# Ledger of designs, part 325: VH-VL binders against q9umr5

Target 1, 268 residues: q9umr5
Amino acid sequence: SYKPVIVVHGLFDSSYSFRHLLEYINETHPGTVVTVLDLFDGRESLRPLWEQVQGFREAVVPIMAKAPQGVHLICYSQGGLVCRALLSVMDDHNVDSFISLSSPQMGQYGDTDYLKWLFPTSMRSNLYRICYSPWGQEFSICNYWHDPHHDDLYLNASSFLALINGERDHPNATVWRKNFLRVGHLVLIGGPDDGVITPWQSSFFGFYDANETVLEMEEQLVYLRDSFGLKTLLARGAIVRCPMAGISHTAWHSNRTLYETCIEPWLS
Below, E stands for the ipSAE of ESMFold2; O stands for the ipSAE of OpenDDE; V2 stands for 0.75 times the mean of E and O plus 0.25 times the DockQ between their complexes.

## First folded at step 12 (VH-VL)

Design qi63 (framework fv_nofazinlimab; at its last look DockQ between E and O 0.89; V2 from the best seeds 0.88)
Fold by OpenDDE, look of step 13:
Structure qi63 (fold): chain C 268 residues (1-268), chain A 123 residues (1-123), chain B 112 residues (1-112)
Amino acid sequence: as target 1 above (268 residues)
Amino acid sequence: QVQLVQSGAEVKKPGSSVKVSCKASGGTFSTYYISWVRQAPGQGLEYLGIIIPEYGTANYNEKFKGRVTITADKSTSTAYMELSSLRSEDTAVYYCARGSKWFDDTPYYMDVWGQGTMVTVSS
Amino acid sequence: DVVMTQSPLSLPVTLGQPASISCRSSQSLVRYTGNTYLYWFQQRPGQSPRRLIYKVSNRDSGVPDRFSGSGSGTDFTLKISRVEAEDVGVYYCMQGTYWPPTFGQGTKLEIK
């Protein structure tokens, strides 16, 4: 039998968005128990990510308990960060494949429609004034806002991304790294035509330097320091990159070609 | 200097399939995008699809409704385009073109082109 | 799909005279990152397309300075300051901002 699949949605999203993915999984892996977690939907996805992590943890624990052979996680957009954090705080998770589906794993620094909706009067260059404040960190988007021009503020004010990345010292860093390294495979999916994740390479742990040059995962301090286990995962062949052009952000979970190429191989 | 060399001309019957190859020389291959474009006689250019050979990730213009399959062999630095269920309207010169590295922002850079492969579909 | 519309489709030009080709897109070609992925290609008779301009106004190496690209948003122009015999061929604009990439109809440049 196939391992259960747990799906975590993204920002302003709901379980309904994954109807095609469910269809694909059912068709190619009949009998697979797929659970799309219906938590923090719509505007509720703006709640602090640690709160979301706790909620999703409560939901996945029973599922994992019933699946001693392991489970797969498909985590879309913001959900990818939630899942990474989830795997960091759970010392007993049994995740085989962690599929990060177009997630801003190294953060977001872009002026997109998502930002305009939440902060209609704010520009990308000025969002740090809001996001790196105590009340700003009460919004999920700010939890992974990563302004390359205000690194000190990011490192000191980010209550989520900087912590799960191990960029800021904290007492749980070693344990979180150990927990995250329990994952069988980390499948990174994303592409240049995303239109939302900025830079899109963030889905592959790439990100801007101070000059807004995008550097690869291997050039990132979190990798070089192996602060949460990326270097270790890569060394043991546990990281899979699956970049694809021509996929918009809202199509990653509903494109058959993408599913067959980047998702399906990791559901067995 | 990077060059793309394509396979020779093909003559096919309707309903059959054709597979065109594109071999890169003089530079790196696997980490760059490879696009396929066709041009019917006396007509403009039409985009078919793209692949990253390093990862084998291909995507297609939905206009072709699954008739196009793009693959690559890293060991031989060769990309392939297969078109099935051929029709007379598929008669065209087929081109491969190189894009940027996959990690860059310009997948459709198309700075280097193959010489083209004429595919004729006739009964 | 994004529609690229070129004008004129036929461009007879006297040697030494300037030429101008217009390309319009059905929607803005400015990507969410702020970049505009508009390209110009030249296809001489019997040859493969050759890229002349990338990202609106950047000339490729080896492209004569008599070629220039300009424009923004939805309106773009390729200019040849002084047409030479070797410039005969079909010119295409292409957008690479949206999937799938799409080409203009082509402009056939001929010498009068």
Scores: ipSAE 0.940, ipTM 0.960, lowest interface PAE 0.4, mean pLDDT 96
Fold by ESMFold2-Fast, scan of step 12:
Structure qi63 (fold): chain C 268 residues (1-268), chain A 123 residues (1-123), chain B 112 residues (1-112)
Amino acid sequence: as target 1 above (268 residues)
Amino acid sequence: QVQLVQSGAEVKKPGSSVKVSCKASGGTFSTYYISWVRQAPGQGLEYLGIIIPEYGTANYNEKFKGRVTITADKSTSTAYMELSSLRSEDTAVYYCARGSKWFDDTPYYMDVWGQGTMVTVSS
Amino acid sequence: DVVMTQSPLSLPVTLGQPASISCRSSQSLVRYTGNTYLYWFQQRPGQSPRRLIYKVSNRDSGVPDRFSGSGSGTDFTLKISRVEAEDVGVYYCMQGTYWPPTFGQGTKLEIK
């Protein structure tokens, strides 16, 4: 039998977006119990990420408890950050594969249609004024806004991403690292044609420096300091990189080639 | 500097498959995109697909999805393009071309090209 | 898919005279990063394509300065200030902003 799969959706999303993913899983791993969590759907996905983490935690506890052999997580876009935090705050998670579908693991810095819908008169260069205020931090998208030209403000104001990445100190950092390191595999998926995640390399823990040159995971302080276990996981052979060209942001969960190449191998 | 050397010309029957190779030399292979493009006699250029050899992650133009398979062998610095269910319309010169490094902003750079492989489909 | 349209498709030119090729895309080629991925390729008879220009206006190493690229958004131009005999061939524009990459139909440059 196959381990159960828990799916966590992204910004302005719902369970309906994953119907193709469920079909693929049923074809290749028949009998797999797949639970797509119907929490924080649509506009509720704008709620603060720590609030979402608490809600999703409540939902995943009974699923994990019923699966002593372990579970897999498939977490899409913003949902990948929720799953990052879940793995850190849960002292007893039994996640084998954590599959991150185009999630902004180091943050977001780009003018996208989603941001223009929320803040139509802003440019990426001035969004820091809104996002790094106490009011802005009440919106999920601002919880992972990472302006490389105002890194000091990001480090001081980010209530979520800077903390889970260990970029700012937190009393629970050591426990969060220990918990995260229990994951069997960290499968990172993303690509240059995403069109939403900016820089797209954020899905692989790469990010802009102050000159907007994208630096790889291995050049990031969070990796070098091993703040939450990336360097340890890589040395253990537990990080899988699966970049694929030609996939737009809304197609990661509905592309058969992507599924067969990057997801299917990790669903034991 | 990097050079791409392709396998020799092939003549195939309709319904068969062809597998063209593209061997890189004189530089880094695995971390760069490799694209495949074809050109029918006297016609323009048509894009088939792409691969990142380091990760084995290939994707295909929807026109060819299900018929084309792109693979790579890092140990021999060689990429392959296999096209199945061949038709007379598949008669073309097939090119491999090097793209950007996988971590760059965009993959479709195509600065270095192979010499081309003529594939003729005839009954 | 993004449609790339070239004009003219046939370009007879007298040696030493200038030549100009237009390329129009069905949508803006400006990527979310601010870069525009428009390329120009030259294909001499019996040879592989050779890239001349990348990112609208940047010449590849070894490409003579008589070749220049310009344009923005959806309209792009390749200019040859003084055509030489070796310039005979087909010229293609290509967009690399959107998947899949697409090419113009090609412009055949011939000496009169």
Scores: ipSAE 0.883, ipTM 0.931, lowest interface PAE 0.6, mean pLDDT 93
Fold by ESMFold2, look of step 13:
Structure qi63 (fold): chain C 268 residues (1-268), chain A 123 residues (1-123), chain B 112 residues (1-112)
Amino acid sequence: as target 1 above (268 residues)
Amino acid sequence: QVQLVQSGAEVKKPGSSVKVSCKASGGTFSTYYISWVRQAPGQGLEYLGIIIPEYGTANYNEKFKGRVTITADKSTSTAYMELSSLRSEDTAVYYCARGSKWFDDTPYYMDVWGQGTMVTVSS
Amino acid sequence: DVVMTQSPLSLPVTLGQPASISCRSSQSLVRYTGNTYLYWFQQRPGQSPRRLIYKVSNRDSGVPDRFSGSGSGTDFTLKISRVEAEDVGVYYCMQGTYWPPTFGQGTKLEIK
């Protein structure tokens, strides 16, 4: 039989958004228990990411306990950051495949329709004034806002991303790395036509340097220092990259070809 | 100095299938996008689909979805386009073209083109 | 799909004279990152298409400087300052901002 699958949604999202993904799994892996976590829906997805991590942790514990052979995570957009934090803070997780579906793993720095709706009078160049304040860090979007032109502010103010990436020193770094490294596979999914994640290469741990040139994962300091285990995972053959052109941000979980190519093989 | 060399011309009956190959030489293949474009005689260009050979991740213009299959063999530096249920309207020259590296923002760059493969569909 | 409309579709030009080809998109081609993925291709008789211009105005290597691209948003232009005999062929604009990429109908350039 197949390992259970846990699905974690993104910003302004809910469990209903994943109905097509559920259909695909049922067709190709009959009998698989799939749980789409119904927490922090809609506007509640703006709550601080550490609050979301705590709530999702409480929800996944009984599912993991019921499946001693392991589980898989499929985590979409902002949900992929929640899931990566879960893998770090849970010393008892039994996740085999962590499938990161167009998630801003190295952060977000872009003016998008989603951000324009939330901050209509702001641009990416000045949003750091809001996000790198104590008030701004109360919003999930600001927890992973990563302005490459205000790196010192990012490093001092980020309560979430700078910590889980090991970009700011903290006492839990060694334990979080050990926990993260227990994952069987890290499956990274994204593409150039996404339209929301900026740069879209953030889904593959790429990001801007100070000149807004995108550096690949292997050129990032967090990889070179192996701060949370990326270099170790790559050397182990545990990182799977699955880029696909032609998919917009809201279509990643409702595209059958993407599912068959990038997700299905990892749902053992 | 990358070159794309395509398979030879084919004549097919309606309802059959055709598979066109596109072999790269003189450069890296697997981590670049490969696009397929066709051109009916005396007509304009029409985009069919794309693949990243390293990952096998293909996507298709919806007009051809269900009839076109794009694959690649990275060990032989060859991409393939198969079109099924052929109609007379599918008579065209089929081109492959190399795009950017998968990590770049410009998958549709198409800086290197194959010589084209004429596919004629007739009774 | 984004519709690309070229004009004129047929362009007879006297050798040495300028030529101008217009390309209009049904929606803005500016990506959320600020880049515009508008391309121009040339297809000489009996040959494969050749890229001339990428990202609106950047001339590819080996393309004569008599070719230039300009425009923004939805309206784009390819100019040839002095048409030469080798310029005979069909010119296509293409947008790569939105999936799927789409081509204009083509402009057939002929020498009078």
Scores: ipSAE 0.819, ipTM 0.905, lowest interface PAE 0.9, mean pLDDT 92
ESMFold2 (binder alone), look of step 13: mean pLDDT 90; pTM 0.930

Design qi64 (framework fv_nofazinlimab)
Fold by ESMFold2-Fast, scan of step 12:
Structure qi64 (fold): chain C 268 residues (1-268), chain A 123 residues (1-123), chain B 112 residues (1-112)
Amino acid sequence: as target 1 above (268 residues)
Amino acid sequence: QVQLVQSGAEVKKPGSSVKVSCKASGGTFSTYYISWVRQAPGQGLEYLGIIIPEYGTANYNEKFKGRVTITADKSTSTAYMELSSLRSEDTAVYYCARGSKWFDSEPYYMDVWGQGTMVTVSS
Amino acid sequence: DVVMTQSPLSLPVTLGQPASISCRSSQSLVRYTGNTYLYWFQQRPGQSPRRLIYKVSNRDSGVPDRFSGSGSGTDFTLKISRVEAEDVGVYYCMQGTYWPPTFGQGTKLEIK
């Protein structure tokens, strides 16, 4: 039988977005129990990410407890960051495949409709003034705002991303790393035509340097220091990269070619 | 200095399939985008699809989905484009072309082109 | 799909004179990052296309400086300041901002 699948949605999203994904899974892996978590839907997705992690953790615990063989996570967009934190804070998770669908794993630095709705007069160059305030850190999108021109402010003010990436010290860092390393496979999916995630290479742990040149995961300090286990996972053969051109941000969970190529192989 | 060399001309019957090869020489193959484009006699250019050889991740123009399959063999630095259920309208020169490295900050399309492969579909 | 429209489709020019080709897109080609992925390709008779210009105005290595690209949003132009005999061929604009990439119909440059 197939391991259960837990789906975590993204910003301004809900379970309805995954109807095509559910259809694909049912076609290729009939009998799979798929749970799409209906928490922090719509505007509630703006709640602080640590609050979302706590809520999703409470929902996920009984599902994992009923599946001694393990579970798979499919986590879309912002949901990929929620899942990253879940894997770190849960001492007893039994996740086999963590499938990250176009998630800003190293952060976001780009003007998008989300940011313009929330901060209509701001440009990406000055959003750091809002996001790196205590007030700004009460919004999920600011929790992973990563301005490459103000890295010192990001490191000091980020209440979420800098901590889960091990970019700033935290008392729980050693335990979070140990817990994260329990994952069977880290499947990273993303691509150049996404249109929202900026830089799109953030989905593969790449990110801008101070000159806005994108450096890949292996060049990141987080990887080189093995802060939360990326280098260990790569050496273990547990990181899967599945970039695909021609997929827009809202199509990652509804494209059959993407599903067959990047997701289906990891749903044992 | 990188060169793309394609397989020779093909004549096919309607309903059959054709598989065109594109071999890269003189540099790194696997980390670059490889695109496929076709040109019917006397007509313009039409985009078929793209692959990142390193990961085998191909995607296609919706007009050709279900009929076109793009693959790559990293060990031989060769990309392939297979087109099935051939019709007379598929008669064209098929080109492979290399783009930017897949991870580049600003990826660009098709700076190096193969010489083209004429595929004729006739009854 | 984004529609790319070129004009003129046939362009007879005298050697040494300038030539200009227009390209219009059905929607703005400015990507969310602020960059515009408009390309110009040259195809000489019996040869593969060759990329001349990428990102509106950047010349590829080996492309003579008599070729220049300009434009923004939906309107783009390729200019040849002094047409030479080897410039004969078909010129195509292409957008890469939206999937799938789409080409203009082509402009045939001929010496009169």
Scores: ipSAE 0.800, ipTM 0.908, lowest interface PAE 1.2, mean pLDDT 92

Design qi65 (framework fv_nofazinlimab; at its last look DockQ between E and O 0.83; V2 from the best seeds 0.83)
Fold by ESMFold2-Fast, scan of step 12:
Structure qi65 (fold): chain C 268 residues (1-268), chain A 123 residues (1-123), chain B 112 residues (1-112)
Amino acid sequence: as target 1 above (268 residues)
Amino acid sequence: QVQLVQSGAEVKKPGSSVKVSCKASGGTFSTYYISWVRQAPGQGLEYLGIIIPEYGTANYNEKFKGRVTITADKSTSTAYMELSSLRSEDTAVYYCARGSKWFDSSPYYMDVWGQGTMVTVSS
Amino acid sequence: DVVMTQSPLSLPVTLGQPASISCRSSQSLVRYTGNTYLYWFQQRPGQSPRRLIYKVSNRDSGVPDRFSGSGSGTDFTLKISRVEAEDVGVYYCMQGTYWPPTFGQGTKLEIK
């Protein structure tokens, strides 16, 4: 039988967004038990990411415990960062495929309607003043705000992303790396027409340098230092890149071509 | 300089399928976007779809949904466009064109074009 | 899909005179990253399209400086400062900001 699939949604999102994904899985892998976690929906997706990690952890423990052959994770947008932390803090996870759907794995630096709704008068160039404050770090979006022009502030103030990426030291870093490395496959999905994730290459662990030139994963200090295991996973053949043009941010979980090409092959 | 060389002209009957090839020479193939565009006689340009050969990740204009398939063979540096259920309206010159490297943000850059392949659909 | 509208569709011009082609998009072509992906192509009779201009105003290598592109948002122009016999052909604008990329109808430039 097929391994169970656990789905984690994104910012201002809920389980309803995945109705097409569930239909595709049922067509290609009939009998798969798919659990779309109905936690931190809508406005609650703005809660600090560490709070979300704790809640999702409590929900996934019984599912993993009942599936000795392993489980798959499909984690969309902000949810991909929740899953990153989940895999690091759980010393007993049995995740085979971690499928990251257009998630800002190295952070976000871009003007989007979501940010304008929350901070109407802010520009991406000045949002660092809000996000890198203690108050700002109480919002999930600020937990992965990564201003390439204020990298020193990001490294010092980020309560979440800088820590899970090993960009700032943490007492648990060695254990987090060991836990994360137990994943079978890290499947990275994203593309240039996303329209929200900025730079879109953040979904592949690429990111801006100080001149806003996007550097690939293999040029990042996080990779070179192997801070949480990316270099080890790549050497093991466990990282899958699946970029696709023509997919907007809200369509990654509802496009049949994307599903058949990038997701379906990794559901066993 | 990279060149794209396409297969020769085809004459097909309605209801059949056609597979056009596009071979890259003189440079890097697999990490660049490859687009397919067509032009009916005396008409303008119409976009069909795109692929990143390195990953096999193809996507298609909704107008051709279910009829067009784009593939690539990295070992021969060749991209393919297959169009099925052919109609007389599919009579056109079919072009392949190269975009940017996939990691860059210009998939529809189209700086290098093939010479075109005439596909005639007639009974 | 984004609609690209060119004018004029037919452009007879005397050798040595300037020519101008307009291209209008149904929505702003400024990408969320701030770049504008507007391209101009030339197609001579019996040949493949050749890109002249990328990102509104940048000339491709080998393109004479008598060709220039300008514009912003939804309104773009291709100018030829002094038309030569070799410029005969059809000119297309294309947007690459939104999927799928779309082309204008084409402007046929011919010598009087």
Scores: ipSAE 0.881, ipTM 0.931, lowest interface PAE 0.6, mean pLDDT 93
Fold by OpenDDE, look of step 13:
Structure qi65 (fold): chain C 268 residues (1-268), chain A 123 residues (1-123), chain B 112 residues (1-112)
Amino acid sequence: as target 1 above (268 residues)
Amino acid sequence: QVQLVQSGAEVKKPGSSVKVSCKASGGTFSTYYISWVRQAPGQGLEYLGIIIPEYGTANYNEKFKGRVTITADKSTSTAYMELSSLRSEDTAVYYCARGSKWFDSSPYYMDVWGQGTMVTVSS
Amino acid sequence: DVVMTQSPLSLPVTLGQPASISCRSSQSLVRYTGNTYLYWFQQRPGQSPRRLIYKVSNRDSGVPDRFSGSGSGTDFTLKISRVEAEDVGVYYCMQGTYWPPTFGQGTKLEIK
């Protein structure tokens, strides 16, 4: 039998968005129990990410308990950060494959339609004024806003990304790293035609330096310091990169070619 | 200097399949995008699909409805394009072209082209 | 798919005279990053396409300075300041901003 699959949605998303993914899984892996977690849908996805982590944790614990052989996680967009945090705080998770589906794993610094909707009067370059404030951190998007030109503010004000990345010292860093390293495989999916994740390489833990040059995962301090286990995971062959061109952000979960190439192999 | 060298001309019957190869020389191969484009006689250019050989991840123009399969062999620095269920309308010169490195945001850079492979489909 | 429309489709030119080709896209080619992925290709008779211009206005190495690209949004132009005999061929614009990449119909440049 196939291991259960748990799906976590993204920003302004709902379970309905994953109807095609469910179909693909059912066709290729019949009998798989797939649970799309219907939590923090729509505008509720703007809630602080730690609040979301807690809610999703409550939902996944029973599922994991019923699956002693392990489960797979498919986490889309913002959901990928939620899942990474979830795996960091859970000392007893049994996740085999963690599939990060076009997630801003290293943060977001882009002027996209999503940002325009939420901050119509704010430009990318000015969002740090909002996001790195106490009230700004009450919004999920700000929890992973990563302004490369205001690194000091990011490191000090980010209440989520900087912590799960181990970029800011905190008492749980060692334990979170240990917990996260329990994952069997980390599957990173994304691509240049995404149109939302900025830079798109963030899905592969790449990100801007101070000159807005995109550096790869291996050039990041979090990797070099192995602050949350990326270097260790890579060394043991646990990181899979699956980049694909021609996929828009809203199509990652509804493209058959993408599913067969990047998702299906990790659902066994 | 980087070059893309394609396989020779093909003559095929309708309903059959053709597989064209594209071998890179003079540089790195696996980390770059490889695109496939075709051109019917006297017609314009049509995009078929793309692959990143390093990861084997390919995507396709939906127009071809699953008839195109793009693969790559890193060990030989060769990309392949297979077109099945051939029709007379598939008669064209098929080109491979190199894009940017996969991590560099220009999949369709197409700075280097193969010499083309003529595929003729006739009964 | 994004439609690329070139004009004219046929371009007879006297040697030494300037030439201009227009390319219009059905939607803006400006990417969310601010880049515009518009390319120009030259295809001489019996040869593979050759890229002349990338990202609207950047000439490839080896491309004569008599070639220039310009434009923004949905309207783009390739100009040849002084047409030479070697410029005979078909010119294509291509957008690489949206999947799938799409080409214009081509403009056939001939010497009068």
Scores: ipSAE 0.930, ipTM 0.955, lowest interface PAE 0.4, mean pLDDT 95
Fold by ESMFold2, look of step 13:
Structure qi65 (fold): chain C 268 residues (1-268), chain A 123 residues (1-123), chain B 112 residues (1-112)
Amino acid sequence: as target 1 above (268 residues)
Amino acid sequence: QVQLVQSGAEVKKPGSSVKVSCKASGGTFSTYYISWVRQAPGQGLEYLGIIIPEYGTANYNEKFKGRVTITADKSTSTAYMELSSLRSEDTAVYYCARGSKWFDSSPYYMDVWGQGTMVTVSS
Amino acid sequence: DVVMTQSPLSLPVTLGQPASISCRSSQSLVRYTGNTYLYWFQQRPGQSPRRLIYKVSNRDSGVPDRFSGSGSGTDFTLKISRVEAEDVGVYYCMQGTYWPPTFGQGTKLEIK
């Protein structure tokens, strides 16, 4: 009776990370079919995001076909970008709730332990030299790297984020917007104590201007131009914001209060 | 200039509950963090929890989880903290404090404080 | 929880002389962004706490220049270059890097 739920994991992650989320869903929505996609686990999560989108697309098609009434997506961290791309490229998706769980939707501009592991000598101020190269774009982290001080390089070199945001002209922009707008609800979850997503407001489509002042979603050009449908969704009442203080990046899917407040209401 | 005005002092028996109010005036309420902090007599400060009134998203110090409930009423610009199953050790002055806007990165600035509410728990 | 330890707990000072309060955390307060969420509050007798310093070294508006904050990592200091009578009260450090925020025990500043 409840719509199936598809879960998409993040960077250096696997299906096991969502065991608590699965328990919460089972307790509140018994009988719900929940599929945690076990693709691109661990270091495979560094593969180019378009490769991940293609693989996840192939996995979700049969699940959606078995559920003509619709499905829900819960997509964590990097996985939220994969899911947003899925909503754009699939002309026949039937997603009702897209739940974006602390995802860098407007990109990342921050030093993290993951970045230090991958690029030990780099800092956020010089990573554009790596990420905005053809070699750098072969890593998922660089696919959503968004340096506010090198906007021209970002717009020309980003093979993923600038495209799905409609920040660069491309022949599929109109079709992707149409597809994305078929989603029932966009649920945005994140908070100031996340510790990984930088700025954390990226989870709410906020991001830095050139002075590193964070502008909210409604101040972003992609919103104002409605380049992929954010303004239309907000006007339709389809965007739900659920910010919560006190949650670290790895705890979003294992916090019961967060689940009950921000996730449970959208699992019809 | 925002001001936070709290409800008056309370004397309570062990096992009962208390609900302290925190009314904002002269400024914006719903999009800012509201924190609750207490101070037992002769003791330091202890953080209880936080809420964003616009979204109703509250979180609690684990020490008090299960006994503390933080809520807000946007129509009256008032936040509430309710502490249940009171013990003598809960005797303290309870403060509300306004932090940053929910969209800012520093929720715990606590730049504006209420005057405090003394809660005395005795038989 | 992050433990914040202040030293000294009682600080008698002669008017016009400098004062220094130490605050040590049980773990580094530096986030990956380079920001350190350490705060100093002043509580005058019978009053609510007042914020003096945010993010280690930034004075709030209306806080006299004689107050300064410094430090990094786990070790932080509040200095008063010339103590005045109005500075009497209890001073608290607080960390906001890790949930939940935690306070030091307080340092009572007294005039000798």
Scores: ipSAE 0.735, ipTM 0.871, lowest interface PAE 1.2, mean pLDDT 91
ESMFold2 (binder alone), look of step 13: mean pLDDT 89; pTM 0.929

